# VH-VL binders against q9vpl3, part 97

Target 1, 224 residues: q9vpl3
Amino acid sequence: RGKINIQRPKAPHYERARVVAVTQPKYPELPKAKSCFKTRAERTQQQQENPYNEIIAREVRNWLDHSRLVAFFHLSSITADDIFRVRVQLHKQNLHLKSYGSKIIEQAVKNTRYEAIVPLFHSNHCIVFSPDPEKTAALLRIVRRVPQMVLLGGIVEETMLSRNQLVAYAQMPGLHAVQAQLVQTLSQAPGHLIQQLQAHQNSFVQVLDVHAKNQMNEETPKST

## First folded at step 3 (VH-VL)

Design q59 (framework fv_imvotamab_arm2)
Fold by ESMFold2-Fast, scan of step 3:
Structure q59 (fold): chain C 224 residues (1-224), chain A 120 residues (1-120), chain B 112 residues (1-112)
Amino acid sequence: as target 1 above (224 residues)
Amino acid sequence: EVQLVQSGAEVKKPGESLKISCKGSGYSFTSYWIGWVRQMPGKGLEWMGIIYPGDSDTRYSPSFQGQVTISADKSITTAYLQWSSLKASDTAMYYCARHTWGDIEAFDIWGQGTLVTVSS
Amino acid sequence: DIVMTQTPLSSPVTLGQPASISCRSSQSLVHSDGNTYLSWLQQRPGQPPRLLIYKISNRFSGVPDRFSGSGAGTDFTLKISRVEAEDVGVYYCMQATQFPYTFGGGTKVEIK
């Protein structure tokens, strides 16, 4: 909403303002004071000012640079308690669940080989980071029990993988050599990876509709 | 080869304790779930529970929660199913089976079964 | 719990003829990730179960192409195009969409 005429700040009546001026303690004039009225939307936007976005974008780049496993999820409505429990379970496996705004993700990956992931973050989302790609299996096992988190794809050993490719990677034996071979094989056939990631995002509407329908059919308030 | 080898047949009396085993070989034991399935004589299959040996995350069927304990020892690639006090109604064939997640989500490799007979 | 109902309870079939088994779930088996975790198992007399089909229609390694699965949501079918002598046994459907995992009651395929 941008209807300024409906939004009015509280201001003293002239007589009250004059009385206040007489009783107010003296202070120096601050030329930095602005006369421009700011709406809630403008104040909220300023809370996400460019300087903070740049700092957080650098944090995201650091996570990307130091993580050998990155997984992208769409996040449906979930309680703070439920996401906290998931975060704790993931942390025990050296898996770090993070949520960032789409603009911050865009700034973090622009002009990098990962720029193509930006469309995945138009909706509510979260990312899991880990320095240990052996934890891919643990990650998918934990998230399978969290119906609100829908796997979209990921990055393993700096290689972008679709959801199905990431699942295949997780099914491999715990030998680093075997997993590295699979990632290398998958990366040699890039095919339509971007289209695959976008297709998973597009099919999310059907997944969300099915999930919502299942929730309507459920009698228990917890888990589907 | 990938295989699950179960312990031999058991004949027990009501009230006795029992622990049967399922040893995995030919694959990464800590990378797959192990499930336990009961089949009473002449009846169908009943899922009892599953365990992820890598961290001992265990899920039980409500019908078996508190009646059995599922555990695993990853150092010897063996999963266990145990009863503190057997009942005649526990007489059944017990199977262990390897369960994948994400892609397949099915019991793909099965043990040969352990016959447990509980009678006075 | 999701209840899995199989029909028929028994299927006498002539060698070389087709057989069809139905499996119905009490609620949708579509997982929030978009997959349907329905599998079919074969148990020959005196043997442990063997995986035939996973995720509705995917044949497991080593399973003959005469076996096929189909269905969606709550209604699933296993078909054997030409029944052979070694196909005698009990067939089970299973869901792994949610805990607890549940099996159908079984369908006995026997030669007449």
Scores: ipSAE 0.006, ipTM 0.475, lowest interface PAE 10.2, mean pLDDT 78

Design q6 (framework fv_imvotamab_arm2)
Fold by ESMFold2-Fast, scan of step 3:
Structure q6 (fold): chain C 224 residues (1-224), chain A 120 residues (1-120), chain B 112 residues (1-112)
Amino acid sequence: as target 1 above (224 residues)
Amino acid sequence: EVQLVQSGAEVKKPGESLKISCKGSGYSFTSYWIGWVRQMPGKGLEWMGIIYPGDSDTRYSPSFQGQVTISADKSITTAYLQWSSLKASDTAMYYCARLDYSDYEPFDYWGQGTLVTVSS
Amino acid sequence: DIVMTQTPLSSPVTLGQPASISCRSSQSLVHSDGNTYLSWLQQRPGQPPRLLIYKISNRFSGVPDRFSGSGAGTDFTLKISRVEAEDVGVYYCMQATQFPYTFGGGTKVEIK
């Protein structure tokens, strides 16, 4: 490698412009610039997708694409020992319990056929995956002993099913050769499932809001 | 039983190329990330990079970008770490480890390590 | 890059006595998903590292209950309630909240 042939010299007008720029008054107009400071790296990160989220989202997409059974649960507070025991029992049946943040789920399923599940993950949740849809009965048998896990719905053979439809599916005999046909027959109104799941989610939120308001009225009587 | 089995120890001269391996078994190889970690003699652990075997997406630590190549062959459930030209400063123990982000257990299972010695 | 600082450098301890290792990060390890991806690893002499604790305080499968993790934000602690002979080794904290992942410098636990 050689040396640089010519280094551009500093022009007089550039020196003059630089001096003027340095001496000109500077006053920020944005109030948040005075009360909220973020590092350069933090500001850059806010303008881009988090690379870590993409890594986890890739695992979520892989689980969704390679699982013929996906079940969604609301998860109440549970001890590490209790969830571990549940995981062990599920794993013996080739059922894989996974938990992901709502932002990860949203990123994973955005612009995919699974985007409809996003509303289910606005509260505490977990997902069970399996390549074997015949394990739906085993799944429901195991979770019946776990009151902290409440079934919301799922996907069987790429078809979204409500809680009641999944329970019905679990009661049907496993017919390997025609299982996809059975799932499609059970789900007579595919377009209504998302609406049903959203209605149940909204109803649950409404019940919590009403309860909170009633509780507030009872707990905050005239203080003094 | 989840296992990661790494290739045997290597003794090389500066300027030589090298490719070491990490074979996964007992789990879905394409569903988990594999990470590589360097430990120089008497020193601590340094993260080098990761690969997702399902689509060969790779991410490198900035200090190792351009210094090594990470790859995977999902047909034989094996991940690789490769140097085009070794330096004496590459003398270290190299570990592979599985990363399970879905259960929030990064580096849950480790290989036994591959000792790489680079000397004249 | 997040810098992870461990203290002490070495911790000689009498068999059956407790040991405590501290880890400090240069910035908060709370991820945007609400989780804190702080882990503790154990490396016994001549062996590969082994995951002990993940997400601050969760013990990995097969890890004895005498190991416990605690902390929040930037300050984290690994405690061994009653050190056994098999606990001799180097302990590392690590963060996986942000790329690149970074490790602490390590703490050597030895029996006196």
Scores: ipSAE 0.043, ipTM 0.580, lowest interface PAE 7.1, mean pLDDT 78

Design q60 (framework fv_imvotamab_arm2)
Fold by ESMFold2-Fast, scan of step 3:
Structure q60 (fold): chain C 224 residues (1-224), chain A 120 residues (1-120), chain B 112 residues (1-112)
Amino acid sequence: as target 1 above (224 residues)
Amino acid sequence: EVQLVQSGAEVKKPGESLKISCKGSGYSFTSYWIGWVRQMPGKGLEWMGIIYPGDSDTRYSPSFQGQVTISADKSITTAYLQWSSLKASDTAMYYCARLEYSDWGPFDYWGQGTLVTVSS
Amino acid sequence: DIVMTQTPLSSPVTLGQPASISCRSSQSLVHSDGNTYLSWLQQRPGQPPRLLIYKISNRFSGVPDRFSGSGAGTDFTLKISRVEAEDVGVYYCMQATQFPYTFGGGTKVEIK
């Protein structure tokens, strides 16, 4: 069975980063009075924000825990009206489009099996959740008409899948055994999967170029 | 499709207990927070607290902590607001509202309100 | 607590004319995740509040184009480009950037 290959941050790497940070020179160019004032303001802000972040992070963890299908997208600029239309289409298929800030995602997945997904959220992003993995084909059909949403990858039945693996899953026959076997065989070490997910992020520029060149073209429906 | 339906108006005497309800439908009840908001007659809105029905985690406004209890029963998709001992100052319209932090933020859908009147 | 101050307290307008409501917060509403959780609610007489605008400038589902939100940091504005009879009611700004959530005092929009 392909367990989700999400691990906690490497202790050696974290400790090295911490040691380097401690050895960095303290604010040598900043006047003492300004440094003191800024430190107090920063501490007050951190204290006020921390409890609130945990509230929102709880929503993210619940969605991850109760969803058998999770799809990650890069999101370019889109109007409120356009995203609303997409949400309505998705909701009809029991697909739930959510957007959370990157710091909230980090807070939510810290010390969980999902921690490896954090790098996907350093740019504008959105996530689609569903309790029903059979809706993967419906999801891909709907988002094909939305050039602002670029599929990066996802999680199906707790298994991390690249964009190509998720597309392949959607194309499989409605035989549960065959689909489960595909998910298991496509599942690879975290490094390999993260590398594939990064490649899909890099394809964003190519998708934008195709969209720009074919702006007058009525978006062609993709059949798998 | 999303709908929050609240219990009917209540008339109580000071010192009595009360429990009002808010039933959610048309969405995943356990995946969204529910909040309670008070509006005293002729006044503005005051946030009282929120609950996450999936695990019953509750957060209260400091002014309402210890004054009310918020709870939820996910088997019947219903949230509750409860007083152990009512005061005349509790006379108000009470609203429940759904919270979602993705694009819409807190309080996207509201119940119709429950009027609570506390007098001798 | 973040204090939300609305001006004016009341805004009598002629049908078809614009209306503008200001909301100022006692501190920045920018959350650590980069979002600004500033919303505008409309409450018609005898009705529950309804969400109009979220995250400063985004219209909620079913909200007419005549409503627009703008602002940043601590200063926010709700504008109605052409007031209709059904727009009569009280408008509230709200912040959900930190606990406790706080509302503005409300602005009553009424027809002259």
Scores: ipSAE 0.007, ipTM 0.523, lowest interface PAE 8.8, mean pLDDT 78

Design q7 (framework fv_imvotamab_arm2)
Fold by ESMFold2-Fast, scan of step 3:
Structure q7 (fold): chain C 224 residues (1-224), chain A 120 residues (1-120), chain B 112 residues (1-112)
Amino acid sequence: as target 1 above (224 residues)
Amino acid sequence: EVQLVQSGAEVKKPGESLKISCKGSGYSFTSYWIGWVRQMPGKGLEWMGIIYPGDSDTRYSPSFQGQVTISADKSITTAYLQWSSLKASDTAMYYCARLDYGEYEPFDYWGQGTLVTVSS
Amino acid sequence: DIVMTQTPLSSPVTLGQPASISCRSSQSLVHSDGNTYLSWLQQRPGQPPRLLIYKISNRFSGVPDRFSGSGAGTDFTLKISRVEAEDVGVYYCMQATQFPYTFGGGTKVEIK
């Protein structure tokens, strides 16, 4: 009966993230109403930039500024349906899985204290944000069942932590004060941690590239 | 976490000036637009205008252009709506609301409202 | 300005039954980017409005799945599959396709 029921999956924020991920690298023209609200900063940029990129970059910066937990993952080949189901599970715990292009991440963090993380995003990646750092244990439990997502490290209470440090943080009692003390104890010099995160990311990318090339070289007549 | 907190109710006489406020917290105030919406008693919602606090870029609905002034002070993360001379027809509930996600979700978070009563 | 016409003015509904609200725009809400910027807001008695749905059919964070939006061009519908007591209030459609933004007249959902 002429009802077109476009019923989206339950998690609206994840549906929004999925739409953004699907449209990257497409840069749609802004609607008339939004084009009337361009900022002076956007108009005075030296380099010609797509307004859509600046809007999404602003969103990314807001996620970074307002999240007390940020986790970085290497992402192997995964179907849109599978990643969306993971997003739904994470959303129930106030964990928000996002995928953005490296250029958008770079634009979001330029001239901020997070600029140092840019090299981390030169390969396949996704990021999980949460205002609640006590959800780190829930995050790791969910991701444990998703072999395509490999934890690289993250940021807790504005402190950069390696993969092992995040795992240790997740295993502490759910007392906020105790976890805050652990973050202070686990913290390392930013340069050292960034190098550690980059090394793990590059190693996994190399392993995956070899695996992907081997799979692509295997004859699969149906998909060719 | 994200909050917009508005100033308290006002009772004024026609011809008086008034400035009401909307204080943002829990987010980057200069990275989001703040809009103002009027709701007359027992009536629907009317969009008044919007401001980007980062550079004070301000846009008005044509029906409110010249009737009100919208401004913001980013040092105290507060947006303002002001009248130089109130009319009885300005009696309404006034809401502030934030634009999230680069304006793709207009008015995602709202203030609690400021009731303005103008009577002789 | 785009005029938004909302029907019905009031929708008395029995608890657990569905409710449907229609919104019609005076011109197409589709813009050159291919998106349709049609949103639905809920206002409970004595409370500020809250965003329910954006771009026709996308539920905002925290909005129950009993709310769904549909439509295209100039005709849009908000459905509540099973009305609960907390759903009492006034519902508004809104367009952000063209400056200035405009709201529908509102539909009051009440329990009979």
Scores: ipSAE 0.000, ipTM 0.388, lowest interface PAE 16.3, mean pLDDT 74

Design q8 (framework fv_imvotamab_arm2)
Fold by ESMFold2-Fast, scan of step 3:
Structure q8 (fold): chain C 224 residues (1-224), chain A 120 residues (1-120), chain B 112 residues (1-112)
Amino acid sequence: as target 1 above (224 residues)
Amino acid sequence: EVQLVQSGAEVKKPGESLKISCKGSGYSFTSYWIGWVRQMPGKGLEWMGIIYPGDSDTRYSPSFQGQVTISADKSITTAYLQWSSLKASDTAMYYCARLDYGDFEPFDYWGQGTLVTVSS
Amino acid sequence: DIVMTQTPLSSPVTLGQPASISCRSSQSLVHSDGNTYLSWLQQRPGQPPRLLIYKISNRFSGVPDRFSGSGAGTDFTLKISRVEAEDVGVYYCMQATQFPYTFGGGTKVEIK
């Protein structure tokens, strides 16, 4: 399934991630240690960066550097037809829906101001990029009808915003000064903002856990 | 702004060698494939091959395997298409185009084209 | 190689009227990832090709709403709802599901 077709370079991101995983460098087989220690080969493999991941990571950095709007979403199971319709609607508004593997995102943002976004990608995810931050309202209007996509937060004009802050930004008048003031105010306490983004993700995980428990109670009642 | 700029028109005789270029700007050159397309006078488009500049991985259409060489120099963000010995049948407009990894939009940006005329 | 067949070869149309172009592939264009990599390109006289539509029906940035794509499997259609003077040119379908990528023979859209 991760088999690389060398004549088919336009594979989807999820397929590219599979190919990269399958084509990762194989180290020489070494005798395993009797203890819980990893062999030299296993330690080296964990420390080394896959060159193919770095190639894709450069694409991620390019999108981050050239997008004035970046929105992060948790993505639940969604049909190909449904995601296709969403991509079409977003593209009409110059909004580009992308999916990258968590390891590639980590590699892309390591040693950058955006390193704090890595925890957002522990679960299934997708990202929307746009050069136009005024499209935030259009973005939220479109994804409101897509229950499988849950907004986690974003970056507007290089400033990290929580879900509630991004929603507030979308509702502001089209006056650039008012929008810039919100972004500037939020950038005054970056540590607090980053913690708010992490807290939102944790809250979402709790909601999923409650939902799963509620579904199990409905499907498998304790008494017959 | 993403831009692909190709070298100027060429007039050659059969048997001569030629190398034309396609310079990319406004994006991460090593993160995208570049493809080459031939269009003979009054005819349609033909796929020739692609190159990934990051590692010079190259794929050729079977019809062009052995007839042309595709290469790239990432230090000057330029891809090349070259012939060791031109034939009259190589008379055509040649285009380069970029392939986007993330959205899988084949040939989202195109060069302006290089006209190659080969006649005795 | 996947063979792409376009009809008609030419489509003379009156300004403001609709035009449609058909494209048929010799094999299904559904990639192993579930996506269909069928694109439409426009080439105006004396200009390089321009991407109009990708993955059957997604309009590329800056492409007018009057262009739409549809289809599935092996049969695809490009439709122009109201042809304008600037739409004169040759239209190509292209598949990127399998390498080598292949183009249709082209359809010339012209004003009568």
Scores: ipSAE 0.015, ipTM 0.430, lowest interface PAE 7.6, mean pLDDT 76

Design q9 (framework fv_imvotamab_arm2)
Fold by ESMFold2-Fast, scan of step 3:
Structure q9 (fold): chain C 224 residues (1-224), chain A 120 residues (1-120), chain B 112 residues (1-112)
Amino acid sequence: as target 1 above (224 residues)
Amino acid sequence: EVQLVQSGAEVKKPGESLKISCKGSGYSFTSYWIGWVRQMPGKGLEWMGIIYPGDSDTRYSPSFQGQVTISADKSITTAYLQWSSLKASDTAMYYCARLDYGDWEPFDYWGQGTLVTVSS
Amino acid sequence: DIVMTQTPLSSPVTLGQPASISCRSSQSLVHSDGNTYLSWLQQRPGQPPRLLIYKISNRFSGVPDRFSGSGAGTDFTLKISRVEAEDVGVYYCMQATQFPYTFGGGTKVEIK
């Protein structure tokens, strides 16, 4: 068989798009000025809302508010025994794996700073909570051997991070270093980033020019 | 730059205890796994186990579970391999090696080895 | 446990000639993440092992381009395009797809 496209797996690419959607500003629809009336169906649906869901939604908000590390994962088909083993391994590191229905997540984060995470939970998912952000490296180490769990992104010290930013955070020795790095990143002007990208493009063009020259020289017939 | 330096050769009698060391330098010691590999005289390589110094998480090969103890002291960037009671069959060269989980390289840098000789 | 089998046991080679070492695993080394965690190590006489190639075909830093790895699934090959005096030693394949990690039996490369 030929080479597998392991460098561009479909799931991580889709997950990156979802994480970007989560970290981008969410613009709510403007309220309709004419009337605050709801249809009878909408009123009936709200009246029939499960009280149990609100209790669990409050639990989710409590986890979000009291955790300094929150990581979001896509969860593929996994046996109950396997997920239990993962929970035990994570728990030893003060990492708490939780699964909640998408409706409960939406209800929990509605009208909060976390509302942007809702798109991550339209498919099978799970969340890992911890009061200790230094456990991010341990988390990624454990999850790396659980292919059914794929990192989408997270929240560290109340800051939303993409998958790549969480991986970078895991490699850093301290919280203050990460905070400094994030502040530096956020303060960068678009023009400055464009200049950096242009510098890389110029370097790449130079490499291509050298490569082309070398290939032309290699095509020269060798003396026999 | 990146370097793993192991303790010197040991000559022991059966029944004695032994603890050998592997000191890491030139990298973030707590960010990489350290593995131990045995090579008996004139034979091939055998993986013994690994440790993550950041939290002391250890994994052993089934063949070595209960035979040895792997530990680490991150304050002095040193990993250890220990026997409570040596056997003549423990005579071998022991290597430590670093595992880079970022690239999933199985062992990218190796120590120079510690020769352990156990004889009566 | 995954069993790794290497052939040949020894390979006497004339300087400048190519050498080829085969490694076969008892089961597929493709991990669930799509990667194949097959590496090649070189051990020169009296020296510790040295990583040559990881994930089938990627050369480690400082490894000469005369070394190349190929293969898929259960069958893998290490090739040395032109053997030099410094290439004398024992070569091992290793898998890290599944615990416990396992090594091949080794292939000794010698100059004749």
Scores: ipSAE 0.000, ipTM 0.426, lowest interface PAE 15.5, mean pLDDT 75

Design r1 (framework fv_ontamalimab)
Fold by ESMFold2-Fast, scan of step 3:
Structure r1 (fold): chain C 224 residues (1-224), chain A 121 residues (1-121), chain B 112 residues (1-112)
Amino acid sequence: as target 1 above (224 residues)
Amino acid sequence: QVQLVQSGAEVKKPGASVKVSCKASGYTFTSYDINWVRQAPGQGLEWMGWISPYNGETNYAQKVQGRVTMTADTSTSTAYMDLRSLRSDDTAVYYCARDEGLYSTFYFDYWGQGTTVTVSS
Amino acid sequence: DIVMTQTPLSLSVTPGQPASISCKSSQSLLHTDGETYLYWYLQKPGQPPQLLIYEVSSRFSGVPDRFSGSGSGTDFTLKISRVEAEDVGIYYCMQSTQFPLTFGQGTKVEIK
């Protein structure tokens, strides 16, 4: 962790030490007892408490709740330099590549409608978040050049989609209302997630069939 | 209507270089990659390489590696292939082709009309 | 490089007769993402190639339903249920599972 340093850090000047002390977060005082007299059970609970994981899990939850596009990837071995280049390319398109431990993901999605995604994170993984679902095509184009990232599926407009369904969504023309209707229709016929993740060419055909049926059933369909 | 329009025929001497252009229209140029494929007279198709107009990334076939440069000008929606140190076996029709594929695909949905390059003394 | 081998190299077909073209790869075309990246192109005389079939069996826009693709692993087939005069040309298979992209040597289809 600590880098080798031949010079000892100089103690802060009196005035700076005062400023640091004043600006430090205030912590609640112990009610009536000093820590040295806590019971074994209290010490065990205090030692085992790790608020860091809960804080990061809440951060992941916020990303999931406020992103209209979330894509899940299996990540095989990749150098730090290569992943950094990918992250830069994605960032230019308002796509945010994040990686979190599987335990943190599990804590973030437990007791939510996204709990079904937990098995996707039992191996190396990463997630891309974006507020803009129209960036799905840009995402897939960038990731296509990164063989270490394999698309598993995603969430668009709060609807869980398999890999083939997400690819089909990306290929739809820029008719936001039509795309949203397609997503809604797909969500009304939920299959087992594992079957959707094993989606084949047939799933793409079914997505197009559903889209065509929805177009025929619109109240004021386009003439041509 | 998607179109790829290539530059006209070229006749070059051995050792010269040739630069073929491919002007795209009818779609967002940066959303699709451009591949280059050549065909010697009476022979089959040979892949030369590809370029992504989005980020300038390229990948060249080993047979022409070191002699070819592919570029794209997003302001004019035009891709270029520059082939140097020409030999008689470079005599071919050179095609540009658009890569429609998303996520791991490299298939060519629309092709240019072809540019004949003849290398002879 | 993945070597793509087509058979036959040429065939003459009476109009309305079915035709079948085989394409074999030197190694499996199944990508690590679970897809098989095999494509069929037709080059009509004096024209650039045109896409017929993508990802083994999907017909490209405007391609007649008499064309069908099938296969898996290393063995692929393009079938024409009833050959018509406009189907004359050279058919090529292509793989994009691995760089460099490689084509079969071509199969010439002509009318008797």
Scores: ipSAE 0.027, ipTM 0.529, lowest interface PAE 6.1, mean pLDDT 78

